# Miniprotein binders against a7ua95r516to809, part 41

Target 1, 294 residues: a7ua95r516to809
Amino acid sequence: ASLSLLSISDLVPDLQFIFFWMSNAIEILYFIQQKSPAYMQTIELMDDKAGSKESLLSATISANEEAMTILEEVIMYTFQQCVYYITKTLYVVLPGLLDCNPFGTEPSSEQCRRAAGVCVCAVCVMPEAVRRVVSVFQTTSDLLQQYQVHSEIQSQMFAYLFFFTNVSLFNQLIDKGPARGWFQRSRVLQIQASVKILLDWAKGAGHNHLAQKFFAKFCSTVTILASPPQQLSQMSWKALCAEHPSLKPVQLHRILTQYQLMAELGPLPIWQPSSEDEAYIYRTVDLLESFENH

## First folded at step 15 (miniprotein)

Design yi5
Fold by OpenDDE base, last read:
Structure yi5 (fold): chain B 294 residues (1-294), chain A 85 residues (1-85)
Amino acid sequence: as target 1 above (294 residues)
Amino acid sequence: DTSQELRKRILKLIIEALRLFAEALRLARSGNPEEAEELLKRAAELMTEAADIARELGDPYLIEFAELLLEAVERMIEKLERRLS
């Protein structure tokens, strides 16, 4: 009940606090990494009584190592906290992406607070369900930029968020898709269009490579399901495996089986798994993606 | 040498302040923001002392380190106070 009301906007004050703490820790860590080597060299060059400089050098090394360890723990902790809250908001809005009809005449979302009048920006013309997902990512991007978080940490954050999004969407589509009618070609085309909008946003935000990498499984699934029966029925199991390497054999088999049922196709010998893959198509434990393997 | 002992003292103060900084985060996130603020204030006191000693010694690295940590702690105190108001 309480999770359904949680918007990213409600979390912004808390996220700002966490990001600010992370940013301060990164700044101090960077200082130690950049300046400590020169300081140790300065100690080594000190003309001091025997044993005094060596003791100071040892103390400095130990202090720097301990300081870096503490700061790394702070950075890791704050990173995990950010991911935790952002993924909670994604969990709430992601199902809407699968149910979205991007081709419907939704009224122009009055929600571009920046423009007096009808804003025709890419975000304002998005379907509401897509806009909600994009808003989570955009808010995250804006916060990372606001606090000047190092690019590597930004990339790690988006990698995880895209991973989470892909796993969530894929699992929902595989598990609930048949019952929800999401395997119907018309619905698949809607999903494909919605995901394309998200990917276009990611490209515009500078995360194209990460998005392509981490959405590969979901995109492959949608691509197969969007394929016309006449085209897909001409593709062998081996060809489909080669074209969609992100899919496990059990996943591809499940998708093709459900596609066959939905399209009212008879048995297709060409889709029969290879002898090598036959042992894997029954591994139902591998059907859904895990959130733990990141 | 008294100067080397003072440098070691400054390093100890810095480590203690960093421990307080880390613990303050945990307290703030566990719903104890007032206790977190007190730890940050203590860290600021330690870094003020450390910076003063470092300036007296004329050690640029230790001055910069203590001042950088002090500024970070002070920024966090200000941010925390704004959340509590």
Scores: ipSAE 0.838, ipTM 0.963, lowest interface PAE 0.5, mean pLDDT 91
Fold by OpenDDE base, fold request of step 18:
Structure yi5 (fold): chain B 294 residues (1-294), chain A 85 residues (1-85)
Amino acid sequence: as target 1 above (294 residues)
Amino acid sequence: DTSQELRKRILKLIIEALRLFAEALRLARSGNPEEAEELLKRAAELMTEAADIARELGDPYLIEFAELLLEAVERMIEKLERRLS
């Protein structure tokens, strides 16, 4: 099947199966962690012939360790599988976010499955391209809740998904943005509005801190590009570095260079990198974010 | 068999059932759901035996452990059967 036809809804049955396996493994692991210490103490208090108790204790320790190892492997495997399929779906829908016009009156073609009739929920009033991205995250949240997955695992999953989303959007914007006109003022404002909708959803879903942390690079890029030329041209390199600490010098330099070209600004001495950063602005290997850094 | 040897046997059965549980996942994900179901059924048999021995011993921890794993395996069998129907 072409990647273009893959929706999160098509993956739900498979994801449900994986999440169910994960939740069962977590339940058993939690049981061992909570109950095994008291059981070992009970064995230690048994009035048994010398050596029998020690042999049972040793066997119990070994069995608990092996059981926990097996369960942790199952949890890790299922986690990885979920992330793989969810990120595959994100990969398909994320480009649409950059091309989205959130100020258009295009009605959402998909009715909310949660309500009969016209739903006016925050998701249903979203532009279709934003809604598709949010739907991936919402489906993930719903599955995690449905299977009562531990909060730490939920946080790790959303951290990775936000990381992946930030890397994907940032790299696409930096690499393809100039050629696709995404650096144009009107398009930047559309992207900014679309990202705000996504961040508002993340805040409403209880993931505000994670979203702010992991979207920092993309948000900083969009914020700079959305700045009026009159305002941005008065900001020094040092001031921009301080305001956008998530951006590497090479990234900031690239953004400012492309902004200058798009806005037809002459060379701005105030944007000249510091002597300390001058060596780093030419490190093109650091320009794009890596998916391996998480 | 001494009560301690029976406890060790229960622990071995639990570990074997967990191995089957983990392998069943791999088989299900590799496109062999029928083989996965067979391993889960075998795991359920082992946990039924383990639970019976644990009840005879009156060991609350081993009873709860065997029953918890049995229930998890049975839920997975039911879920797998619904996917195959």
Scores: ipSAE 0.838, ipTM 0.963, lowest interface PAE 0.5, mean pLDDT 91
Fold by ESMFold2, fold request of step 18:
Structure yi5 (fold): chain B 294 residues (1-294), chain A 85 residues (1-85)
Amino acid sequence: as target 1 above (294 residues)
Amino acid sequence: DTSQELRKRILKLIIEALRLFAEALRLARSGNPEEAEELLKRAAELMTEAADIARELGDPYLIEFAELLLEAVERMIEKLERRLS
């Protein structure tokens, strides 16, 4: 698809094709894994004429190993293809989370208010920016279930999607946050609420442990920024590092600097980095995260 | 003997068909879907031969292996033809 056609719904036919290829490869791989040991035992029990049983056993072992290697490569390739296209969709929709206001108590449309009367529903409250991200995750989940992809592969897929989401949101916040006003306390609280909706989706989908692991850096950042000054100013650099181990020293230092500017605070002695960390707080090469696994 | 040589022949056909299956995927994903279809058709021919030999031998493992791969290849040909139409 083109950039103008990067909605997840536009990619579904291509993703279905790729998942179908993956599903066929998985089926054949599991056949070999389940049936090959017994087959080799039946070869061992064959009558050996002209001594060719050893040659058949050797050929069977070699063929099974090559077949499994080919099939595993197909599964890996199709996995990477799916991740590539899904993350292109995520890249387009994720920035909206940093700009949206999920706290609107009014329903998202007049139709929803008329249908619901005085009651509210999650659909009416969820801002469009959050809905677009959830739609990508939910469509991915639906496709994985449709093609009966093994649960281990499904978990690996969402581990990468959550990793990608965390890196994208963190990098944009750090890089664009000052110019966009994203470090203002009211905006940070809005961002925190939007991320909670994503975490709730992940929990309901059975991926809570992955979300907790892979959103940690972004969530730590937002938690620090959302803290009241009286509470945060009582935490030393060492305590903040211990509370937020996902943050590198340069990242924590940058976050605290933006917090000081927002709260109109001068430098605080208890936020002085340890001597061990002081060497690292100016490593701007470490400030932004890589989209590759570390 | 002849029976064991035929079983080795079936295994060679299966591996060649799997190589064609994997190469067809790469071609389909790199913008060469007509060439991918031709490789899948060749893989289907190999698996038809393999299944015929396996049925003559009465080897249920090789029958199932060949038929499973043949079915996968035929389903992919059908999917590819629908997308190309």
Scores: ipSAE 0.772, ipTM 0.954, lowest interface PAE 0.5, mean pLDDT 85
Fold by OpenDDE base, fold request of step 18:
Structure yi5 (fold): chain B 294 residues (1-294), chain A 85 residues (1-85)
Amino acid sequence: as target 1 above (294 residues)
Amino acid sequence: DTSQELRKRILKLIIEALRLFAEALRLARSGNPEEAEELLKRAAELMTEAADIARELGDPYLIEFAELLLEAVERMIEKLERRLS
C-alpha cells in the first residue's frame, strides 16, 4: 500500500494495541515504585532468623530492579512504536500544510464524524490540509487520554511530534521553498496562517509551551519571510539573531539571501554577518535540521 | 525459613511472567499474535500460582503485585483474542 494513502485512522487499531500495552506496563511500574520501598522496610523489620532476612531483602531488591528494568523497556519500546507510526502519518500530511491556502473556500470534505449534521467545530472549519495534520495530533491526544498515559509520557510524545513536525517543515521550506515559490510573501502569509491554526489548536489542547518551543525555528523562518522588505531591510544581522535565536547563523544567512534574491533588494550591508558568525555561515552541514538529535 | 523461600519463589515467578509479557509484545508486533497469546497464557498461569502462594503467606505486597500483573496479562489476552477473531 502506498505510504501516501495511510491515514491516522487506519493506524488506530494498532496504536490502541500498543498504547494498551504501554498503559499496563506503566501501571505495574508505578505500583513497584510506590509500594516496594515500604515492602523492603517490612522485610527489614522481620525477625532475623539465621540470615534469611538479608537474603530475602537482597532477592527483593534484585527482583524489583529487574522488574522495573523490564517494564521500562516495554514502555520505551511501545513509545518508540507509537512515535514511529504517528510520524509516518505526519510525514505524509505535512507537505500539504506548505501548499495550503487557508484563505481559500476549499470545501471541508470530511465532516466531523462526531456530528450528525454540519459541524462548525474549530476542526471542521479548518482547511483540509491543516485538518489532516491536526487530526494526527488529536488522535494521538485522544489515545493518550483513553489509556490514561502518564502526563510525562504524554509531554514527551508531543515534544517529539512537534520536534519532528518542525524539522520536517523547516527542512522542506529551506530546501524546496525557493523552487516552489514558498518564499514569495503571499505564499508565506498562507503558510503563516496555516501554522497559526495548528498552534492555536496546540494551545487549546494544553500544549502551548511545547508548541512554542519546538516550532520556534519554523515560526522564526516564516516570520522573517513574511516581513515586509521595508521593515526587514532596517534590521541588522545582530538584531535578527537576537530576535530569532532558534536560527543558526547559516540558516539565517540562507533565509536572508533567498529573501534578498526574491525581493530584489540588492546587497544589504546591514545584513552582513558579524565577525563572530562569519565562519558559521558557511557550515552547510548545519543548514538543515537533523531528526537524530532529539 | 520456608516462608522466606516461598517469597523468593513468588518473586521469581513475577520476573518470569514479566519477561513473558515483554516477549509477547515483541511477538505480537512481529506478526506472531498467536505465539504472543501463548506466552501471555503462560504468564497468567505463573501469576495465578504466585498469587495463590502469596495469599497463603498473607503477604499483601506480593498478593497485590501478582494480582496486578495477572489482571494486566488477562486484559492483554482478551485484547489479542478480539484482534484474532
Scores: ipSAE 0.839, ipTM 0.963, lowest interface PAE 0.5, mean pLDDT 92
Fold by ESMFold2, fold request of step 18:
Structure yi5 (fold): chain B 294 residues (1-294), chain A 85 residues (1-85)
Amino acid sequence: as target 1 above (294 residues)
Amino acid sequence: DTSQELRKRILKLIIEALRLFAEALRLARSGNPEEAEELLKRAAELMTEAADIARELGDPYLIEFAELLLEAVERMIEKLERRLS
């Protein structure tokens, strides 16, 4: 059957073109930043027969400011173009993370058979859904290195990609989780394992700080849902807010409500919101995250 | 001073070439790669003129600026021609 999915590999030629344009603009911008101060000093020392050096200094300052503005706009436009296409790919592949099983339910999985000498089937397989997401991140990383994009721009790009991933996964879990059975304990543990694979990729790629920062909301959600009832039922609302500051009161309330349903717990007095938070637990406008918040 | 007026002319040529470079990107990304190539070729002409004037003056900064931008636009022209083939 035909799959209408756009892979990141299909976009590589276009992304290469965009990154090449970006890289040229960065090189020229860097030249101006590094050389213009010394050049203006040489103008100040020029032999000024007609008193026209002030006009040249003014023109040079104005031209360099305009040149840097043009180049910064090129860099921003190319950045936005890259992010647009990469996030379109991510949007298609991310939902699969919530449905996949990283533990494998059959001992004869492809990866287990290839690793027959040293294999524990619960650990040795990377689900196709996780592989697709990792492929987007890895291809992006490879392109950024290939075109020698400045590390600051690389960090900004991955900050946005991780932010986008967090918002997409969180919103899907909250919105579709009840109907899809994603709050069941076994599914939460599978989701947790899949996210760990992504976090391990980010750490190995040198983006651990960004991933910890921008995945915090989704990771907090999964951590709460994965907690054993004996442990979670002993944590007060105040303690949960302190442990998980990325969660808004309405979000924490919704997560605990779903947890109570799946663990077959009745209302717990220690989960009663503080007086400060009680006004906010019903603000449904704050439940889902915006892709524009950063 | 005539040499300082020539330096100001080089700066004007550089800014016009940069505007063409930026506009060519937008044209290439909106489905107009032939027009983008035309603008880049115009930018290359401006930077060739700017480099010639800068070399006559012996101004190393303006020579490097013009040559760097000329090299960038020539690489982009080559890239566009490969994609159009």
Scores: ipSAE 0.784, ipTM 0.953, lowest interface PAE 0.5, mean pLDDT 86

Design yi5
Fold by ESMFold2, look of step 16:
Structure yi5 (fold): chain B 294 residues (1-294), chain A 85 residues (1-85)
Amino acid sequence: as target 1 above (294 residues)
Amino acid sequence: DTSQELRKRILKLIIEALRLFAEALRLARSGNPEEAEELLKRAAELMTEAADIARELGDPYLIEFAELLLEAVERMIEKLERRLS
């Protein structure tokens, strides 16, 4: 037995059941989409001396529309169920990324300690907190492939998971970072390294574009916080907005304020918001991201 | 019944079975797996009838449609029975 996230392992039987239902619905939907047009042409070429050809064509169109509606609802329902359970697991394991130290690597399990040098699993080398997150993503990928889920649906699934991951990490960093000491430069560098491991997994799994799209806000935040004071103090508000378009003015302002506190910098005139943005830095409703904003 | 009326009958059986398939999913997910299995067994009966009629007509599209849904339903029954021990 290898170390894995126990909560994702506990969910696998239920996820297998849900994915199996989804995959059957997809197969039938695909059949209708691929074969129904030719069938309807066959109906139009049938001998119509009995006079029921128009009625059969109409019934076939209606049945196809209803069948596809039912199957699409099944696929949507099963997709939502999978996302719900997987993100529940992610919610539990993601906070650990903000507290771990990837530079002080430890064996991830007693099994790897006993077999040091013979274990070639990259997961066994990772910090435990990172390994738990990677295991959720990898288990999800393995299940999607096992049940031959269509690649478009697989991409939508990982788009949701990366979106959820970004929102969770960003909100926790912004909301809890001052109390937890997460804005200290050495801590930010550790967070940056941990996130790089996730980005490397996404690239190797064929999801690099999705990860770049959906992690942009969190990555921009960490990039700013990791910047040396000599470099960052030379960048104007306008330049920072241009370099980090994923950040709203209120978010950038909060990040710079926290940076000033941790670097023990006084107010910098170069970081004064533009006139256009000044009204927006007080929009507290825009500070934290919504889990509902896909 | 004409040949075309039998084809319309097959389509009605397929839609009824699809509704049962979708409802069985909701029942299984709401903690009612025995009721879900009952609906799937009913859907399998409908698809067996539909497949038999489609084979007598020699309609390849309706044969494949009915058999595909029958196979899906039978696989889901198997999964539910394994869960119910």
Scores: ipSAE 0.785, ipTM 0.952, lowest interface PAE 0.5, mean pLDDT 85
Fold by ESMFold2, look of step 15:
Formats: structure tokens, C-alpha cells, sequence
Structure yi5 (fold): chain B 294 residues (1-294), chain A 85 residues (1-85)
């Protein structure tokens, strides 16, 4: 059997179904939250000649609590289902970002929404590998808006998608970078440009704060690798740790080792870890990031 | 009094329909869409009864609660039937 690529467009019918279920649950939950306090006040103001008011009030409180619990569980379950399917497509398309050239002219996709000739949409002019990732994010955003999912839930979903993206790109770069030539300066500049396109999408979509927060580790890595040798060689280990707090000592050490090799700065280490970090630079179990959100 | 007992019955119908709504989702996502539709049809019957009682009482909160859930259930039945046909 041949390898199958999972496209976000293939998942849209399932995602529409899941988001529709979620949006219905949100609407009912919002109704309860907004209207239940006033309803309970009307019960409290009823004449209680038969002594039945306390029984109705108690039943109403109990029913509202159970209803909100059920609806919150539906929302959480549908959220997890969406994240599962969307991250499966991201995992397939993200590695391509590390080996594409955003500075070259590439053919536009036949799926551009504008007529042939001059292509005026940003998605159509970007490298295919970047376009695939942006398409996942954009399709997700469009579905969330189509089904009127509350902005807090939309933010939580993109927080997780950006976290997943960061982990995937960082782990691939660290693990496969030496064999793939991704630490060569020209490649690092290409990677930096590709990530810039993703960050620009996130800013335009209203998620700039989330992207800044969750891409920090990968962006720090690329920033270090893109630095001119004269500037980076003047920085101490402690200064680099302070500028890049998202990087663990083992990660920073690995990045600097690869930088020194690719810049041909000789075999003697330029950046000596502090005494407090020396024990941690060899902890290979800490080198790659977990896909779990802790 | 009798109207307060009817309000409590409406609340019980709503909770049972919500349980069916949530279970139908799990069944649909676990490869059991026919059973999911069956549960949603039961929930729709419960919410039709609840809405009718709430309208006779003139209780705006319970009317809206029952009608919102009925509408949600009916939309989901329609979605399932289109995917199954």
C-alpha cells in the first residue's frame, strides 16, 4: 500500500459535524448561565402558601448544575476530538517547513480562489509547504467562526495547535537537523522566513499573543542559529540563557555545538556552561520536547 | 402545588434529554451512528413533551430551555440522517 497523506480538506465534513455538536452545547450552556439566576429569583418571589417553593428551588439548582456539567463534558469531548484530527494533519505537513525555500518563486496552487493570471492572495504565492500549514490553521479558524464557537474556546484551541507546532518543529530540527543540513546558515534563514509567514498569519488572525507565547522555543533556536558569528561569539553562556529562557541547558548546548560546527569556528568550545548548568547539558532525556501540554 | 410539580417534571425531562444528547455524541463518534440517532429521537420526544407543558404553564425560562434543546437535537438528527443516507 502507498503512503496516504491526510489533508485538512478530507477532514472538513467530520470537523463540521463535531463543531456543530459543540456549538449547540455552547448555546444551551450560555442560556443557562445567563438566565438561570433570574429564574431562581422569580421562584424565590413566588407566594409559598403550600410550602412547595423550596422543593422547586432545590430541584432547579440541582438540574442546572447537572445540565451545565453534561454540557461542559460535551464541549470538552468535542474539543479533544477536533484537536486530535487537526493535529494529525499538522504532524504530516509540518516537516516540510524545514526544507522549503520561501525566497524562491514556486507555482501557485490550482486551488487559489481567484482567476488565472496575477495571483493576488497571499496563500497562493507562498511556498507549498508553508501553504499546507497555513491551510490547516485557516480552515480551523474558518470552521470555528462558521459555527460561532466562543472566542475563549477558539483561543484555547489555537494555543494547543501552536504548542503542537512548536514541539513538532523543534524536535524535528534538533533530531534530524545534522543529517538533513538544516543547520547550514542559508537553510536557517529559509526556515526563519517560513516561520515569519506563520507568525504573520497568526497576527492577522488575532492570535499574535498565543503565537509569541507558544513558538518561543523554536523561534529562539532559529534566532540563535541565524545570528552572525561575530555577535554570537561575544555572548557568554549566561547571557544566552538570559536571552533565551525557553531553552533548556541541554537544548542550548546542542544548538551552540551545531552552530560552531557549521560556522567552522574550530573544535574548542566557545561557550562554556555555568557550573550550575554543567550537569544538565548531557541530559539527553531532556533534549526533545513532549507533545503533552503540562 | 400542581404547577410546581409540572415544573419539576419539565426539569427531569430536560436532564434525561441532555443525557441522551451527550451519549448520542459518544455513540456517533464510536462508529454507532444508528444508535446515536435512536437516542436523539427519544430526546426529541422528551423535549416536545417538556415544551408543551412549559407553554401551558407560561413559564418563559422552561419554554426557552426545552425549545433550545429540542432544536439542537432536531438539527443533529438531520445531520446524522444526511450522513447515513
Amino acid sequence: as target 1 above (294 residues)
Amino acid sequence: DTSQELRKRILKLIIEALRLFAEALRLARSGNPEEAEELLKRAAELMTEAADIARELGDPYLIEFAELLLEAVERMIEKLERRLS
Scores: ipSAE 0.790, ipTM 0.955, lowest interface PAE 0.5, mean pLDDT 85
Fold by OpenDDE base, look of step 15:
Structure yi5 (fold): chain B 294 residues (1-294), chain A 85 residues (1-85)
Amino acid sequence: as target 1 above (294 residues)
Amino acid sequence: DTSQELRKRILKLIIEALRLFAEALRLARSGNPEEAEELLKRAAELMTEAADIARELGDPYLIEFAELLLEAVERMIEKLERRLS
């Protein structure tokens, strides 16, 4: 009950605090990395008794190493805290993406309604369910930029968030999809359109490569399910495996089996797993994705 | 040499301040923001001392390091105070 009310906006003050701490730690770490080598050289050039200079150099090396270790721990801790809170908000809003009808005339967001003009920005024209997901990512991006977080850390953050999103959406689709009618062609096309909006946002935000990489499994699943029966029935198991390498044999088999049931297709020999894959299609433990594999 | 011993002292102060900075984060995240602020204030005191010694020595690296950490700590104190108000 309480989790359903948690918006990313409610977490912004806490996230700002964590990002601010992270940013300060990164700044200090960067200073040490950039300036400590020159300082050590300065110590080496000091006109002092050899023993005193060596002792200072040793103390400086030790202090720099310890300082960097402490700062790296702070950065790692703050990173984990950010991911924890952001993924909680994603967990709440992601199910709405699967039920979203992006082809409906949903009214503009309340925020844009307050502006005297119809905002035609890409976010304002998004379906509400898609906008909520995008809002989490956009807020994260805005915070990372606001605090000038290093590009590598930004990339790692989005990599994990996209990974989490893919796992969550994939697992929900595979587990609940048949019961919720998400495997019906009309629903699949809605999901495909919603995901495309999200991917277009990621592309516009500069995260195209990460999005393509980490959403591959969910996108492959949606692509297969969106395929016309006439087209998909002509594709062999081997061809499907080759076209969708992100899917495990057990996952592909499950998707095809559910597709067959939904489309009222008889058994298709062409979809029969290879002898090599036959042992793997029964590994139900590998059906759902794990959040631990990142 | 007294100057080298002073540099070592400054480095020790910086490390202690960083430890306090890290512990303050843990305390703030565990619901003890007042205790976190106290640790940051102590870190600021240490960095003020470190910066003063570094300025007297005329060591640019240690001055910049102590001042950078002091500024970071002070910014965090201000941020905590705003959350507690």
Scores: ipSAE 0.835, ipTM 0.963, lowest interface PAE 0.5, mean pLDDT 92
Fold by ESMFold2, fold request of step 18:
Structure yi5 (fold): chain B 294 residues (1-294), chain A 85 residues (1-85)
Amino acid sequence: as target 1 above (294 residues)
Amino acid sequence: DTSQELRKRILKLIIEALRLFAEALRLARSGNPEEAEELLKRAAELMTEAADIARELGDPYLIEFAELLLEAVERMIEKLERRLS
């Protein structure tokens, strides 16, 4: 099987199909939830000359419970299908965030240059790599709104997408960062600016709390790496752990090691792990995150 | 009571149609869209029958239930036919 890059636009017809199935199931589920209690009261008010009213009430309760179960399973299945396809697209586009430069004041792509050529008001300031990630999030948001998916389901979907984004970016940075030069100060500042664009999108889309929660590990990593040496060298291991609780000891240790190499600093006594954490700083099984966790 | 037995029959038709609706989704997603369409057409037949009986009874809850599911099934048949052609 050939490896080809999938864009979110290639998946829209399949996603529309899945969301349409989901939205129909939601509509019917909502109908049952809103109308069934009153319906059962009307059954209780019916004349019971044949003595079969209790049998109808029992059948109605049983049918409603089974119907709601079936519909909830359809909603769950369609949710899982959407997440599967969207995260495959994210996996392809996310690594580009680590290589791009958001600080340019000139157009950075042919599409962006063409837009600037027809627009008197602005030069394009969003790198193509960032635009591709934002496009996945925005397309997902548009589809959820188009099909009027309940806000709790929308929140769960973005919680998972942000979780996935965090794990993917963190793992790529930790695993490939030394070879790719991603720990150099200028590159860290570029990464920080690119992530800021994603966080701003999430805030504008009404998902700020979810982004703050689920991007925490990657954002903490970039915040530490972006800190000036005179500021960071004043923070003890305990203070860094308290400031960045999302980072495991092995992860914080690795980040500080890369920082020392980048800033040409020797080991600092203030960064010595606590005795409790000392047991964990070499647990390489805990260095990278799993995509299966929430 | 004959009307109460008809209401129970409508409920059975609705549940069978919902099972077909859910199974059709799984078939469509596993590469079997022709089988999925067949199940949806069967569900549409069941909901047409259910809606007819519900209208004879004048039961607005069962009418709306059957019509919502029938509309959902018909929309999905249309979507599948577009993808198959």
Scores: ipSAE 0.780, ipTM 0.954, lowest interface PAE 0.5, mean pLDDT 86

